# Designs tried in a protein design chat: VHH binders against q9lnl0. Part 18

Target 1, 290 residues: q9lnl0
Amino acid sequence: QLRHGFYEGTCPPAESIVGRVVFNHWDRNRTVTAALLRMQFHDCVVKGCDASLLIDPTTERPSEKSVGRNAGVRGFEIIDEAKKELELVCPKTVSCADIVTIATRDSIALAGGPKFKVRTGRRDGLRSNPSDVKLLGPTVSVATSIKAFKSIGFNVSTMVALIGGGHTVGVAHCSLFQDRIKDPKMDSKLRAKLKKSCRGPNDPSVFMDQNTPFRVDNEIYRQMIQQRAILRIDDNLIRDGSTRSIVSDFAYNNKLFKESFAEAMQKMGEIGVLTGDSGEIRTNCRAFNN
Short names: E, the ipSAE of ESMFold2; O, the ipSAE of OpenDDE; V2, 0.75 times the mean of E and O plus 0.25 times the DockQ between their complexes.

## First folded at step 6 (VHH; framework vhh_podentamig1)

Design d1 (at its last look DockQ between E and O 0.07; V2 from the best seeds 0.00; counts 0 for: pae E 13.5 > 2, placed apart)
Fold by OpenDDE, look of step 6:
Structure d1 (fold): chain B 290 residues (1-290), chain A 117 residues (1-117)
Amino acid sequence: as target 1 above (290 residues)
Amino acid sequence: EVQLVESGGGLVQPGRSLTLSCAASGFTFSSYAMGWYRQAPGKQRELVAAIYGGSTLYADSVKGRFTISRDNAKNSIYLQMNSLRPEDTALYYCAKELHDWGSEDYWGQGTQVTVSS
């Protein structure tokens, strides 16, 4: 089972090592927060938080990384670096799944987000199959999203916290929000700006949060209210009667958002975890031991 | 007390360059993101550039022309503005933190940049 301070007896410096590695990367590149958030989400919602996303595909054996929706996931080098250091100090002790969880937590705090603790003791999975990857697209309806999140035990408020909180940092490729650029309800100035930005080659990216793209805060919800959401799902959250009040509450109460987001992140990080003798402790996060 | 003092503004012709400076005091400089904002008459204040450790952010309108940098030893940030255009005319502000909500942000007095033939 998961517990606070899981490594106190086996690898006391585990969390500090991960934290230091994350800080060093974050200090050089503030987009690290968005990268790790996406990584953890894309791992956890697919058959649990077991680091299955980290497995490199081969010509003979595709992995979850082979799926288009995972093509833009970043931050693997951060996990690798942390794992490398941990293996030197505490060989075969700290799972890749725990490294992802700790790293994401720490990156959120560095970006001004809430500080929260995580239980550790996760083990790494033994399966990484592209067919398991079922991720929601950026144009999904609120009803569909609610159904999906409920299937994994999340309520509507938690859903709104995760979706918005995850989008308050990071970028979206222009191809993901062409429907928004054509939407007359979108803020006209922003629409014009996006049209211009998206004229560039190679599917340019824009910040989903146009004001504080490097900070984990409630700004994305304010932008939703202002009809300045980039992704359709974000716009749908403010327009749908089942989520409108939640969006409004988060938009005007950053403390509430941070508390909700922290709780949501803790809950997400514990989806379908392997513990005890289940799974394995990988020595290389990109490959199974056998 | 937080203090931000901008300098380097002036009147220049289109295509010319200017370098703005901001001297900061009253807080742990290296612990905060710093940035430049500008406000033209009749327009809203807008972010021009921001710097976080080694990361930078630029408004689309100034990408490729402006460069923000910081010197933590001097508690200063700089904005190198190249290929200036008339639309760059504005009062430029040095800012602590990056908030679009002016009431809680720390600003300097601003330095006027005017680009005109």
Scores: ipSAE 0.000, ipTM 0.266, lowest interface PAE 12.6, mean pLDDT 92
Fold by ESMFold2, look of step 6:
Structure d1 (fold): chain B 290 residues (1-290), chain A 117 residues (1-117)
Amino acid sequence: as target 1 above (290 residues)
Amino acid sequence: EVQLVESGGGLVQPGRSLTLSCAASGFTFSSYAMGWYRQAPGKQRELVAAIYGGSTLYADSVKGRFTISRDNAKNSIYLQMNSLRPEDTALYYCAKELHDWGSEDYWGQGTQVTVSS
C-alpha cells in the first residue's frame, strides 16, 4: 500500500522536513549524495527497504553494520536528525525506511540528478542480522551481476543505470581496485595517477567519477568508454557485449540516463517493503522499539 | 562554529609563484571535501581546485599551474600557484564544501592575490 503522498493526512510536513534536513547537510557537504545512495542501496538489497541497515550493534547483538562490506556506509546522522524533527511534529508516524527513501531522492536532485517522485508508506523492519548481508563485490562478472539483479526484479538496463548511477558520485578505497592499477589496458595517465594516490597509509580513496565527482550525471559512462573506470565492475560494463550498448547509450544521452536512473531508483526503493501492519515505526532509527 | 582562515596572499609579479594556506576548525576536517574558490571584483565565485581523499579536481584555467593538497593532521589545505597571470587576480576563499552555489556560513574571509607588474 505504498502511494504518493502517504503522509499528506497524518504528517503533512513530512517530506518538507526531510528535504530541509537533507539540504542543510548537503549545502555543508556535497558528499551527502554519495552517502545516501550507498545507504539506500545497501538497505534495499538486503531483505528489502526496511531500514534494517540503520540498527546499531550492541555488545550482545551484532547488526548489518557489523559486516565489513557495510563499514564505509555513512550519513546515519542525517536520518537521525530528520527523525528527531519528525517525532516532534508527528510522533510515531514517519518510518525510518521512508526517511531514507525521501532523503536519497532529495540528495540526488540537489546534486544535479533527476527530480522524481517516490511512493511512501514503508514500515521499519524488526531484524538486522549480519548473515543476511549478501552484497556483490566490485570484481564480479557481468553475468553474475545480471543474475543478482534479475533475482530482485531488475533487467539489464536497470542494472547498468544503478551501477553507473551509483558510482557517478563518491569514492572507492584503493584496496578495492588494485587489479585496475595493474591492468595495462587502463588509461595510462590515470593508472599512474592512481599508483601515486594509493601510496599513502590508511587505505586512501579516490573519486569513482574522475571528471564530475559531485554531480549525478552520465559522465561515469563516458569515463568507462575512455578506459578510465576505477572499479572492475564498471570496466566490465563497457567490455561485456550484453551491456556495452547500454553504456554507450547512457554516455551519449544524458537525458536518457537521468530518466533511466530515476526509474531505477524508484524501483529499488520498493524492494521487499513492509506496509500496513507489518514491521514497526521506530522512534529511534538506530534501535528497535521493543 | 566553523572557522576557515586563509593566508599567503599578496602582490606578486606575473610568472611568479605563491602558496595559499587554509587552517580549519569547528568540524571533522577529514570527513569533508575541501576546496579553493576565487572571486574577481564584480564576478561570481568560481571553483579553482578541490580535494577529497586522494582525488583532486581543477578548473580548466588553472590545470597544470596550480596544485591543491591537504594535511588532515594539521586540519589544513594548501594551494600552490605557479606561473601566475594577471587574470588570477582575485580574492581566494577556502571552503569546506564543494558547490555550484554556496552557503556564506562555510567560507573563510578570503586572502587577496594580486598579480601585476
Scores: ipSAE 0.000, ipTM 0.219, lowest interface PAE 13.5, mean pLDDT 87
ESMFold2 (binder alone), look of step 6: mean pLDDT 82; pTM 0.817

Design d2 (at its last look DockQ between E and O 0.01; V2 from the best seeds 0.00; counts 0 for: pae O 11.6 > 2, placed apart)
Fold by OpenDDE, look of step 6:
Structure d2 (fold): chain B 290 residues (1-290), chain A 117 residues (1-117)
Amino acid sequence: as target 1 above (290 residues)
Amino acid sequence: EVQLVESGGGLVQPGRSLTLSCAASGFTFSTYAMGWYRQAPGKQRELVAAIYGGSTLYADSVKGRFTISRDNAKNSIYLQMNSLRPEDTALYYCAAELHDWGSEDYWGQGTQVTVSS
């Protein structure tokens, strides 16, 4: 089972090594936080936190990376670097799943988000199948979202924390919010700005959080209230009666958001984990051992 | 040492006005978002108004009545409160948070605003 300090006896420097690698990347590129958040989410909600997302596809064997919804996931080089260093110090000891979990946690803290502990002892999965990938789109209704999150044991408050918290950093491609640009309820100034930004070629990107795109904070919820949500799902959260009050609470209480987000992240990171003799410890995060 | 010092609170009758001031020191003022929070007895602390860059944010309950302003030259923010109501009674806090990344939020000691007939 998972426990705090899992590596204290087998690889004492495990978390510090990951933390150092993450810091070095983050210090050069503040978008690392958004990248790792997305990576962990896209891994965990698909058959559990087993690092299945990290498997490279081949012509003979497609993987979860082969799916369009995962095409924009970044941060693999960070995981690879951490794994490389860990294999030198503690061979075949630290799983890729734990590296993702620790890295994401540390990147959140670096971006001003809450500090929280994670239990470790995860093992890596033996399956990475595109058919397993069922991710919600940016235009999904609140009702559909609630149903999806409940199916994996998450309540409405946790859902709101994860969706908004995940969007308080990072970017969205213009193709993902064309419906919002056409929405007369959207802030007129922002709508005009987005129209201009999206005129560029190659599907430009914009910050989902227009004020603090590199900081893990409650600003995204404030933007929701102001009719300045970029993605439809974010706008739906403030409009729907089942989530409106939660959005409001987070918007006006950053401490509450941070606490809720920390709890949500801890919970998410433990979805469907493999422990004990299940799965494997990969030596290369991009490939199965056999 | 970081300091946020609030002033201007007091007891007023409904419908009256107050202006709160917050003097900041010990950090690069211009790089922080500044705001006012309030906490009534038995309630959670809530955002009243904030300035993010050049943009302002207000709680719905105070829109049209309160105005937040910033003077970077004086390292100060202000909250003009008009048409005060009994439900505005609270301890008002000045807050600073880094606009970009990597810093802790700072809080003042608070100034009491009481609206009562």
Scores: ipSAE 0.006, ipTM 0.241, lowest interface PAE 11.6, mean pLDDT 92
Fold by ESMFold2, look of step 6:
Structure d2 (fold): chain B 290 residues (1-290), chain A 117 residues (1-117)
Amino acid sequence: as target 1 above (290 residues)
Amino acid sequence: EVQLVESGGGLVQPGRSLTLSCAASGFTFSTYAMGWYRQAPGKQRELVAAIYGGSTLYADSVKGRFTISRDNAKNSIYLQMNSLRPEDTALYYCAAELHDWGSEDYWGQGTQVTVSS
């Protein structure tokens, strides 16, 4: 069962160890927050928050990492380092799924986002199947997005908080937004800037939040209002009548955004969790036990 | 109509190289995850390499030997296969991975690669 302070009696330093590991990585590389946000989302949306995404494929057993939709998910070494330290202090106690949850929460706070509590007690999944991976692309309609998020228990407001909040710190490669560069409704000065930026070799990237790319804040929603969203899915949120007012509310009320994002992240971290005697506590996050 | 057309397969000796090509049409190519998969006789289809934006992904069995690349201007992906082994013998498929809930991936017809002395 999930509860606050699950490790209080069995591994008292658990959350502080994860926090220190995350801080050390974040101090060297501010993009850690974007990496961990994507990691947690890709893990939780695919059959629940059970760290199935972390499993490395073998010659006889592919994993969720074997799917192109998960290309670009990174930061696994941060989870590994936290797990290594936790296994020295509290062997076979802290699940990889909880490490991902705690690490993501801490990385959000480091990037200026909301500080919030998470419940712990997740156990690690026993399967990682490529066929289970289903994710939304950057050009899907709002209606399709609403249906997808509803299927995992989220309303429209939570969806808007997660999509925009998840994009306030990350990058997008030029190949992913060529349709935006051709869109006459896009801010013309940004469009011209992007045309220049995207002429470089090797599919250059740009920050999705053109103003505060390393902070978790509501600036991405202000960018959407100004027709400066990089990805089509983000631009769709301001254009569609079912989401437009929510985007506006977040753009003009940072406190509301941060509270909504914190609540959305708490709920996402509890999708389909394994607790009690279900699943396992992996000793190596990249591999099933035995 | 979505079309994925592979080419470049053939019979080669172990240790040699091949380049596979896949030309795509009928969708907005640049926003899709694209990949190469393979299926040997009697085995399940498996991922060989994928590319999405600037990120690439490789099966462990081909890391360091195979390179996927993408040319969005030509709506094409490529697979450079070096140091080929008999175990690489398979029908190689190009795939476009949709990110939408419930959508199907698009598959090409495949191109045969046979590595034999």
Scores: ipSAE 0.162, ipTM 0.615, lowest interface PAE 5.7, mean pLDDT 89
ESMFold2 (binder alone), look of step 6: mean pLDDT 81; pTM 0.816

Design d3 (at its last look DockQ between E and O 0.02; V2 from the best seeds 0.00; counts 0 for: pae E 14.1 > 2, unsure alone 62.0 < 65, placed apart)
Fold by OpenDDE, look of step 6:
Structure d3 (fold): chain B 290 residues (1-290), chain A 117 residues (1-117)
Amino acid sequence: as target 1 above (290 residues)
Amino acid sequence: EVQLVESGGGLVQPGRSLTLSCAASGFTFSTYAYGWYRQAPGKQRELVAAIYGGSTLYADSVKGRFTISRDNAKNSIYLQMNSLRPEDTALYYCAKELHDWDSEDYWGQGTQVTVSS
């Protein structure tokens, strides 16, 4: 099973190596946090945190990465670099699943988010199938979202923490929120700004958090209250009676948000994990072992 | 530019009252939480009182004596301090949001409160 300090006896420098690699990338590019958050989420909610998302597709074998919803996932080079260093020091010891988990945690902290511990001992999955990918779209209702999160053992508060927290960093392509820029309830100044930004070619992107797009904080919830949410789901969170109070609490209390987000991230990172003799330790995170 | 400016501190005798004020500017005031922190000589900084939405919280040491309030129309936070004690002597800070001191979140320069006979 998972435990704190899983690698103390087999690879003592494991977490330090991952942390260093993540820091180096983050220091050069603050978008790393958003990338790793999205990576972990898109991996974990699809048949568990087993690094199945990392498998490259081939002409002979499609993978979860082949799905359109995963096309924008970034950060694979960070995982690869960490894996490369780990294989030199501790061959066939640290799973790609654990690397993703540790990397995401560390990137959150670097972006001003909460510091939290993670249990390790994950193994890598032996399946990566596009048909398994069932991800919610940006226009989903709160009721549908609640149902989906419940199916994987998450309550409403955890859902709000993960959705908002995941959107407080990173960008959204204009194609994902065309319904919002047509919404008269959206802040008029922001709507005008977005219309202008989205006139560009090749589906431009905008920050979901318009104020602190590189910080993991509660700013996204304040913007929800201000009718400045970019994605429809974020706007729905503040409008729906079942989530409105939670949004408000997070908006008014960054400490509360950070605590809730930390718990949510810990819980998410343990969805459907493989341990013991299950799965494998991949030597290349992008491919199954021979 | 985001600013928090504390005022109202001073020298008072034990048992007396003071009201601290914090004037905020440069951001949407109503959508944030606020707190009063204090740091006494040789001690760590500590949360004294906080207000978020319609809720308040207080350190055990000041419960029943201190009251935090806000005025959105004036973009101001207040700390009413009654029954002051020598142990309340500290530099008092107004802070936007509840956070640790390692955060880059904004706080003021502080106002000195000294309680002495």
Scores: ipSAE 0.006, ipTM 0.277, lowest interface PAE 11.4, mean pLDDT 92
Fold by ESMFold2, look of step 6:
Parts: C-alpha cells; structure tokens; sequence
Structure d3 (fold): chain B 290 residues (1-290), chain A 117 residues (1-117)
C-alpha cells in the first residue's frame, strides 16, 4: 500500500535527492514545473501512475511516446538524473513512478504553488502501448470532461482544479486554439494578439497563463472570467453552469485554489497504482527491466 | 560565477531603433526562460518580454514594436526595440528567471534607454 515516508527505512535520502535534482533544474529553467505537471498527468490518466509514459520506443516496439498527444511531453532527463543518483545510493529501491510523483510535487512548490505531502510505494508498470493512450483534446465539452474525470474518481471541483491548475503554467501551440481566435466572445485585444503571434512558422506556441506563466496560482481562473482563456476546454469551464461557480471561487480565493489543487494532485498521483509485488522497480526509467 | 552582461542602451530620438543584448555565462544557457524587464524612475520593474523554447510573451505596450530572441550558440538574449517612444525610457534588465519575487534571480546590471529629442 501507499504510505507517507515509504522510503524512510529503505532509502532515507530518496525524497531529498529528488528534491535537489528538481531544484537544480528548476533554478536554471522555470519551465520545469509545466513539464513535470504534464508528464505526471499523461502518465497517471493512462492506465495509472506506473511510469509507463517514460518507456522509450524502439524500432520493434512503439510506446506511449509514439502517440501525438504525448509528442510535447518533456523533462524525462530530470527523472533520469534523479534515478541515476538514487541507484547509486539505494539500488533497485525507488520506483520511477514515485520519482515522477515526488518531482512534480516539488516543482509545484518551487513555482509558488501549494506545498503538500505525497504517499509513496508505487511500482513501475510492465507495458507501454500506444493503444492505451486515450487523452481528451482541448475542445471537449464540460459534460464529456466530467464523465472522463468521474471515470477515474474525480468530482467536478477536483476536475476544475486539475484543468486550470495544470494550465496555469506552460504553453499551447497555435494549432490547438484556432477556434478561440475566431470566437467573438473571446477578449478582442487578446484575440488580435494571438492572431498575430500565430502567423509564425513551425506552429508557434503561447503561454496559457498570459500574466503569470511561470507561477502555479489562480491567475488562469481570473483570465477565464475575463474571456482570456487560450484553450477551448478552459473557456468552457467559465461558460458552463456546472463549473462556473467553481471557477469563480478559485479566481477570487487563491488559497482555496491552492488547497484544492494540492488535494487534486494527491488524488491524481494515486490512480491505478501498482504496489506490493505488482510491477517492478526499473533500473532505467526508459526501459523495462530484463 | 553566474554573469548576465547587458549592452546596447543609449540616447535615441523617438521612432528610432535599438537592440539590447544580454550575454550569459556561468550556467547552462539553453535550459532557462529569459526575460527583459524595465524600470522607469519611480516605478516597479516590469516584464517587457519573455522567451521560453519557441514561445514569446510581450507586454501590451511594446507588442508589434519589440522582438525578443535568443541565440544558444552565442549564449545571448536580444531585445530588438523598434519605433521607440518617450514612454519606453527606462533602465532595462535581462533576467534568467521570470519571478518578480525571486531575490535569487541572476539579473544583468541593466542598460539605460532614453528616448528624447
């Protein structure tokens, strides 16, 4: 079973090693938080938090990385660096799934988000198939999104915290929000700016949080209220009656958002986990053992 | 030693252009987001432009006139400033990190831009 401090007896420095590696990367590149948030979400909602996303494809075997929805996931080198150090001090002890969980938690705190504890004891999955990847796109309805989050155990409030909290940092490519640029309800000044920004080559990207793109805070919800959300799914949250009041509550109460986001992240990190004798402890996060 | 060395400021007439440069050393250049900030007399330092990967962000007051870019081979960040106006007069800083509250940011020394006849 998962518990707080799972490694206190078998690898006492485990969480501090991960924290130092994450801090060193974040200190040099504040975009680390966005990378790790996306990594954990894409891992956890696809057959559970078992680090299946980390497996590299080979010429004989595609992996979850082979799917287009995962093409933008990055930060795997941070997990590799932490794993390398952990294998030196505690061989075959700390799972890659736990490293992702701990790293993401620490990166959130570094970016000004909530500080929270996570339970550990996850083991690593033994499959990574492209066919398992079923991630919703950025234009889904709120009703469709509610059903998807309910299927993994999340209520509406948790869903709103995860969607907005996951988008308070990071970027979106212009190809993902062309419908927003044409939406007359979108803030007209922002629409004009995005139209010009998106004329560049190679599918340019913009920050999803136009005001505080490197901080985990409630600003994305303030932007939703002002009709400035970049992605359709984010705009849908303020327009739909089932989520509108939650968006407003988060927009006007940053502490409530941070507490709700912390609880949501703790729950997400426990989806479909492998424990006990299930799965493995990978020695290389990019490849199955043996 | 971490260093950010800024240059390119000066006195210019309205409507002219300047290019600010920020040379970075003492850390891995390619892994950071970078920003240009400015501080007019009596005002707070404010973000003017930021770059991360292929993405850029501009303050509304400079959009269409300023362009931020980076050259990983030269470990340098640039701010091309066109159609300068008197309100662009400020001390311009580059920063390795884009948190206003982060006292541990590795800021440049600043370079003065003065737009006046």
Amino acid sequence: as target 1 above (290 residues)
Amino acid sequence: EVQLVESGGGLVQPGRSLTLSCAASGFTFSTYAYGWYRQAPGKQRELVAAIYGGSTLYADSVKGRFTISRDNAKNSIYLQMNSLRPEDTALYYCAKELHDWDSEDYWGQGTQVTVSS
Scores: ipSAE 0.000, ipTM 0.195, lowest interface PAE 14.1, mean pLDDT 86
ESMFold2 (binder alone), look of step 6: mean pLDDT 78; pTM 0.785

Design d4 (at its last look DockQ between E and O 0.01; V2 from the best seeds 0.00; counts 0 for: pae E 16.8 > 2, unsure alone 60.4 < 65, placed apart)
Fold by OpenDDE, look of step 6:
Parts: sequence; C-alpha cells; structure tokens
Structure d4 (fold): chain B 290 residues (1-290), chain A 117 residues (1-117)
Amino acid sequence: as target 1 above (290 residues)
Amino acid sequence: EVQLVESGGGLVQPGRSLTLSCAASGFTFSSYAYGWYRQAPGKQRELVAAIYGGSTLYADSVKGRFTISRDNAKNSIYLQMNSLRPEDTALYYCAKEFHDWGSEDYWGQGTQVTVSS
C-alpha cells in the first residue's frame, strides 16, 4: 500500500532526483506547472493514477495519447529525464506513476502553490486504451461535473478546488471558448481582447488566468466573480447556486484555497492506484516492459 | 440604467469614525461583487475593501479599522471606517464587479473623505 517515505529503504534519493529535474525545467519554462497538472489529472481520472497516459501509441497499438483531448498534454520529457536518472541510480525501482505524482507536487510548490506531502508506492499500469478516456469538456454544466466527480468519490468542494486550481495556470485554445466570446455576460473588455487574440491562425491560445497565469493561487476564482472566466465551466461555477459560495470563499481566501487544493491533489493522486504486486515498474515510461 | 451613488463622506478629526454608503440600482444586486476604492491627490486609485456574498478582503492599510458589508434588501454596500487617519483622506468610490488592479467596470461619482485636525 501507499505510504510516506516508500523509497527510504530502496531508493533514498528518489524524490530529490525528481525534484531537481522538475526545478531545472520549471526555471527555464514556468508553464511546466500547468503541463504537469494537466498530465496528472488526465492520467488519474482515467482508470486511476497508473501512468497509462504516458504510453506512446503505435500504428498497431493505440494508446490514451491517441485521444484528441490528450493531444495537448505536455511534460513527457520531464518525466523521461527523471526516469532516466532514476534508472541509473535505482534500476527498476521507482514507478512512472510516482514520478508524475512527485513532479506535479513539486511544480505546484514552485509556482507559489501549497506544499504538501504525497504517499508513494504506486506501480505502473499494463493497459492504455483510448476507449477508457472519458474527460469532461469545457462547456459542461455544473450538475454534470458534480455527477462525474462524485462517481470517483469527490465532493463538490474538491471538484471546485480541482477545476479552478487546475485553470489558475495554463492556457486554453480559442476553439474551446467560442461560446464565451459570444456571451454578452462576459466582461466586455475581456471579450474584446479575446476576439482580437483569436483572430490569428492555427487556433491561438490565451491564459485562462488573465492576471497570474504562472502562479498557483486563487486569482482564477476572482476572475470568475468578475465575469472574466474564459471557459464555460469556470463561468458556470460562479453562476450555479451549488458552487457559488465555494467559489466566493476561495476568491477571497487564498489560504483556504491552498489548503483545499492541497487536499484535493493528494486525493486525486491516489485514485485507483496499483500497489504491491499489481502492475509493473516500467524501465521506460513510454512503453510497457513487454 | 445602472447607478451607484455614494454618500456619507465628510470632514472628520483623526480617530473618528465614518460610515459610507453606496446605493445601487438598475440591476440584480445580489448577483455581483462590490468594492470600495479610494484615490488620494497625486496617488493612484487603490482597492480598500471588497465583498462577495459573505466573503471580504481588505487592503493591509485598513485591516482592523474598516469593515465592508452589504444589505441585499436595501441594495446597498457600506464601509464602516474606524480610527481614521490623515492618510485615509481620499475620494472614495463604490464599484460593481471590482478589480484590484484598478480596472473600471462601473463606478459611482465618489464621496470625499477628509481626515484633518
């Protein structure tokens, strides 16, 4: 089972190695936090945190990466680099699933987010199937979202923390929020700005958090209150009576948000994990051992 | 027509208290967040306090002295200002859908607060 300090006896430098690799990448590119958050989420909510998302597809064998919603996931090179170093020091010891979990945690802290511990001892899955990928779209209703999160054991508060927290960093392609650009309820100045930005070719991207796009903070919730949410789901969170008060609390209490987000991330990282003799320890995160 | 009308400002001595009021009309009051801003001569406009539902935030300079509140039945926002200081002298504005970086959505005309001996 998962435990704190899982690698203390088998690979003492495991977390330090991952942390160093993440820092080096983050220092050069502050978007790393958003990348790893998305990676972990897209892995964990699809049949558990088993690093199934990391498997490269082949012409003979498609993978979870073959699904359109996963096409924009980034950060694989960070995981690969960490895995490479770990295999030199501790061969076939640290799972890719744990590397993703540790890396995401550390990137959150680097971006000014909460510091929290994670239990380790995850093993890598033996399945990566496109048909398993069921992700919510950006225009989903709050009711639908609540139902989906409930099915994996998450309450409304945790949902709001994960959705907003995940959107306080990173970008969205213009194709994902065309409905918002046409929404007269959106802040008029922002709407005008977005229209201009989205005139460019090749589906341009904009920051979901227009103020602090590289920091893990509660600013996204403030933007929701101000009618400046980019994605429809974020706007729905402030408009819906079941989530409005939670959004408000997070918007005006960053400490509360950080605490809630830390708990949510810890919980998410433990969804459907494999432990003990289940699954495997991959030597290459992009491929099954055979 | 959207309207925000501030009142309650005036001249007071240091250490005294004032209560500012902002009466809102022309929209669904409970659907929005509100804030009080102030602008002193030669200074930039700054956020003083904000409220959405029951949640509030304050500038560091006014924490413990000022209290923002709302009355949905009266479509009004209030700023209770205690222990006033000369540096609190400014034109105070009520804002709908506030921005802490000074962007304007909708503002009233303001009410002058002067703290002087």
Scores: ipSAE 0.011, ipTM 0.272, lowest interface PAE 11.1, mean pLDDT 92
Fold by ESMFold2, look of step 6:
Structure d4 (fold): chain B 290 residues (1-290), chain A 117 residues (1-117)
Amino acid sequence: as target 1 above (290 residues)
Amino acid sequence: EVQLVESGGGLVQPGRSLTLSCAASGFTFSSYAYGWYRQAPGKQRELVAAIYGGSTLYADSVKGRFTISRDNAKNSIYLQMNSLRPEDTALYYCAKEFHDWGSEDYWGQGTQVTVSS
């Protein structure tokens, strides 16, 4: 029961308010796109796009945030700010799940990525359970990744668009790619640079896209072809026969990548959504209404 | 060419009023949300007021003193600023906000408002 313009009658400024909040944050901090991309992916692939990831843990009750794979998710304050403004204008109307979806779309466009419409009408989930978190690590095989993405309804092309497109911006901590630094097939100049960057305390991080780290574009796929992917999963995409032609197609056709990424993001934003009378409209995105 | 042109700023004494105007051209005016923003030296740009389809939003610091309005026939939005305070001193911008996702957001050039004795 998702549709375009779901809030036209109940909260006409909904998408405009979210867009302004995202723009204000992005204008001050270009890493907003990476933060929101990761937030939406981690929310949607864990029991659907119901904003369950946003629930804060308490001393007595852990949440999805309590799981290590979610430790690096950030940008919740952007969603909170949008929600606060929306509650002033349209109380109990715009779901947190829709805010995440709209915010992510807008942040992609701000970073030079595709501009696309999203359907709205999502409602917020009523559970956030650490045991529901099933996220793949950065060293899994392509075969394992294909199986996991198929289980949530995505074909191989969509998977390659999401994995690479999700990594065209943002950072990876050095602890996640030590196997890459040891790989003799990795570009030797980049390996040396990474060894230097990874010295120091507190698990330093590097940009996953060494050329255009703040733009959503196809450069990550060109880096994969050149043996310069930071994460093992990204390098696996160019090495594996089931995905290498798709990587090549995206690397040599930015328009094709952007169109494919837009479609993939639209599909991801509709995984397992709650609509109609299911779920709730949270007044505070960090807590259930009860 | 999308253009937003602000006017109506000036130097005024505390407690007085000003009306800012923003003239828009190069697109279908009625399809979008619009906002007034302000930026004082050394501070971040902040939203002052926004309008879409008759709905309005105001920053707490200006609620009850400022009123945003629009005139679709003149492709213009306005900010009526009453009871001005020295803290309202800033460069005021008109902006076209995201809605139905166009090619880009646009800002005007700004109009200076200075409130001092």
Scores: ipSAE 0.000, ipTM 0.139, lowest interface PAE 16.8, mean pLDDT 85
ESMFold2 (binder alone), look of step 6: mean pLDDT 78; pTM 0.786

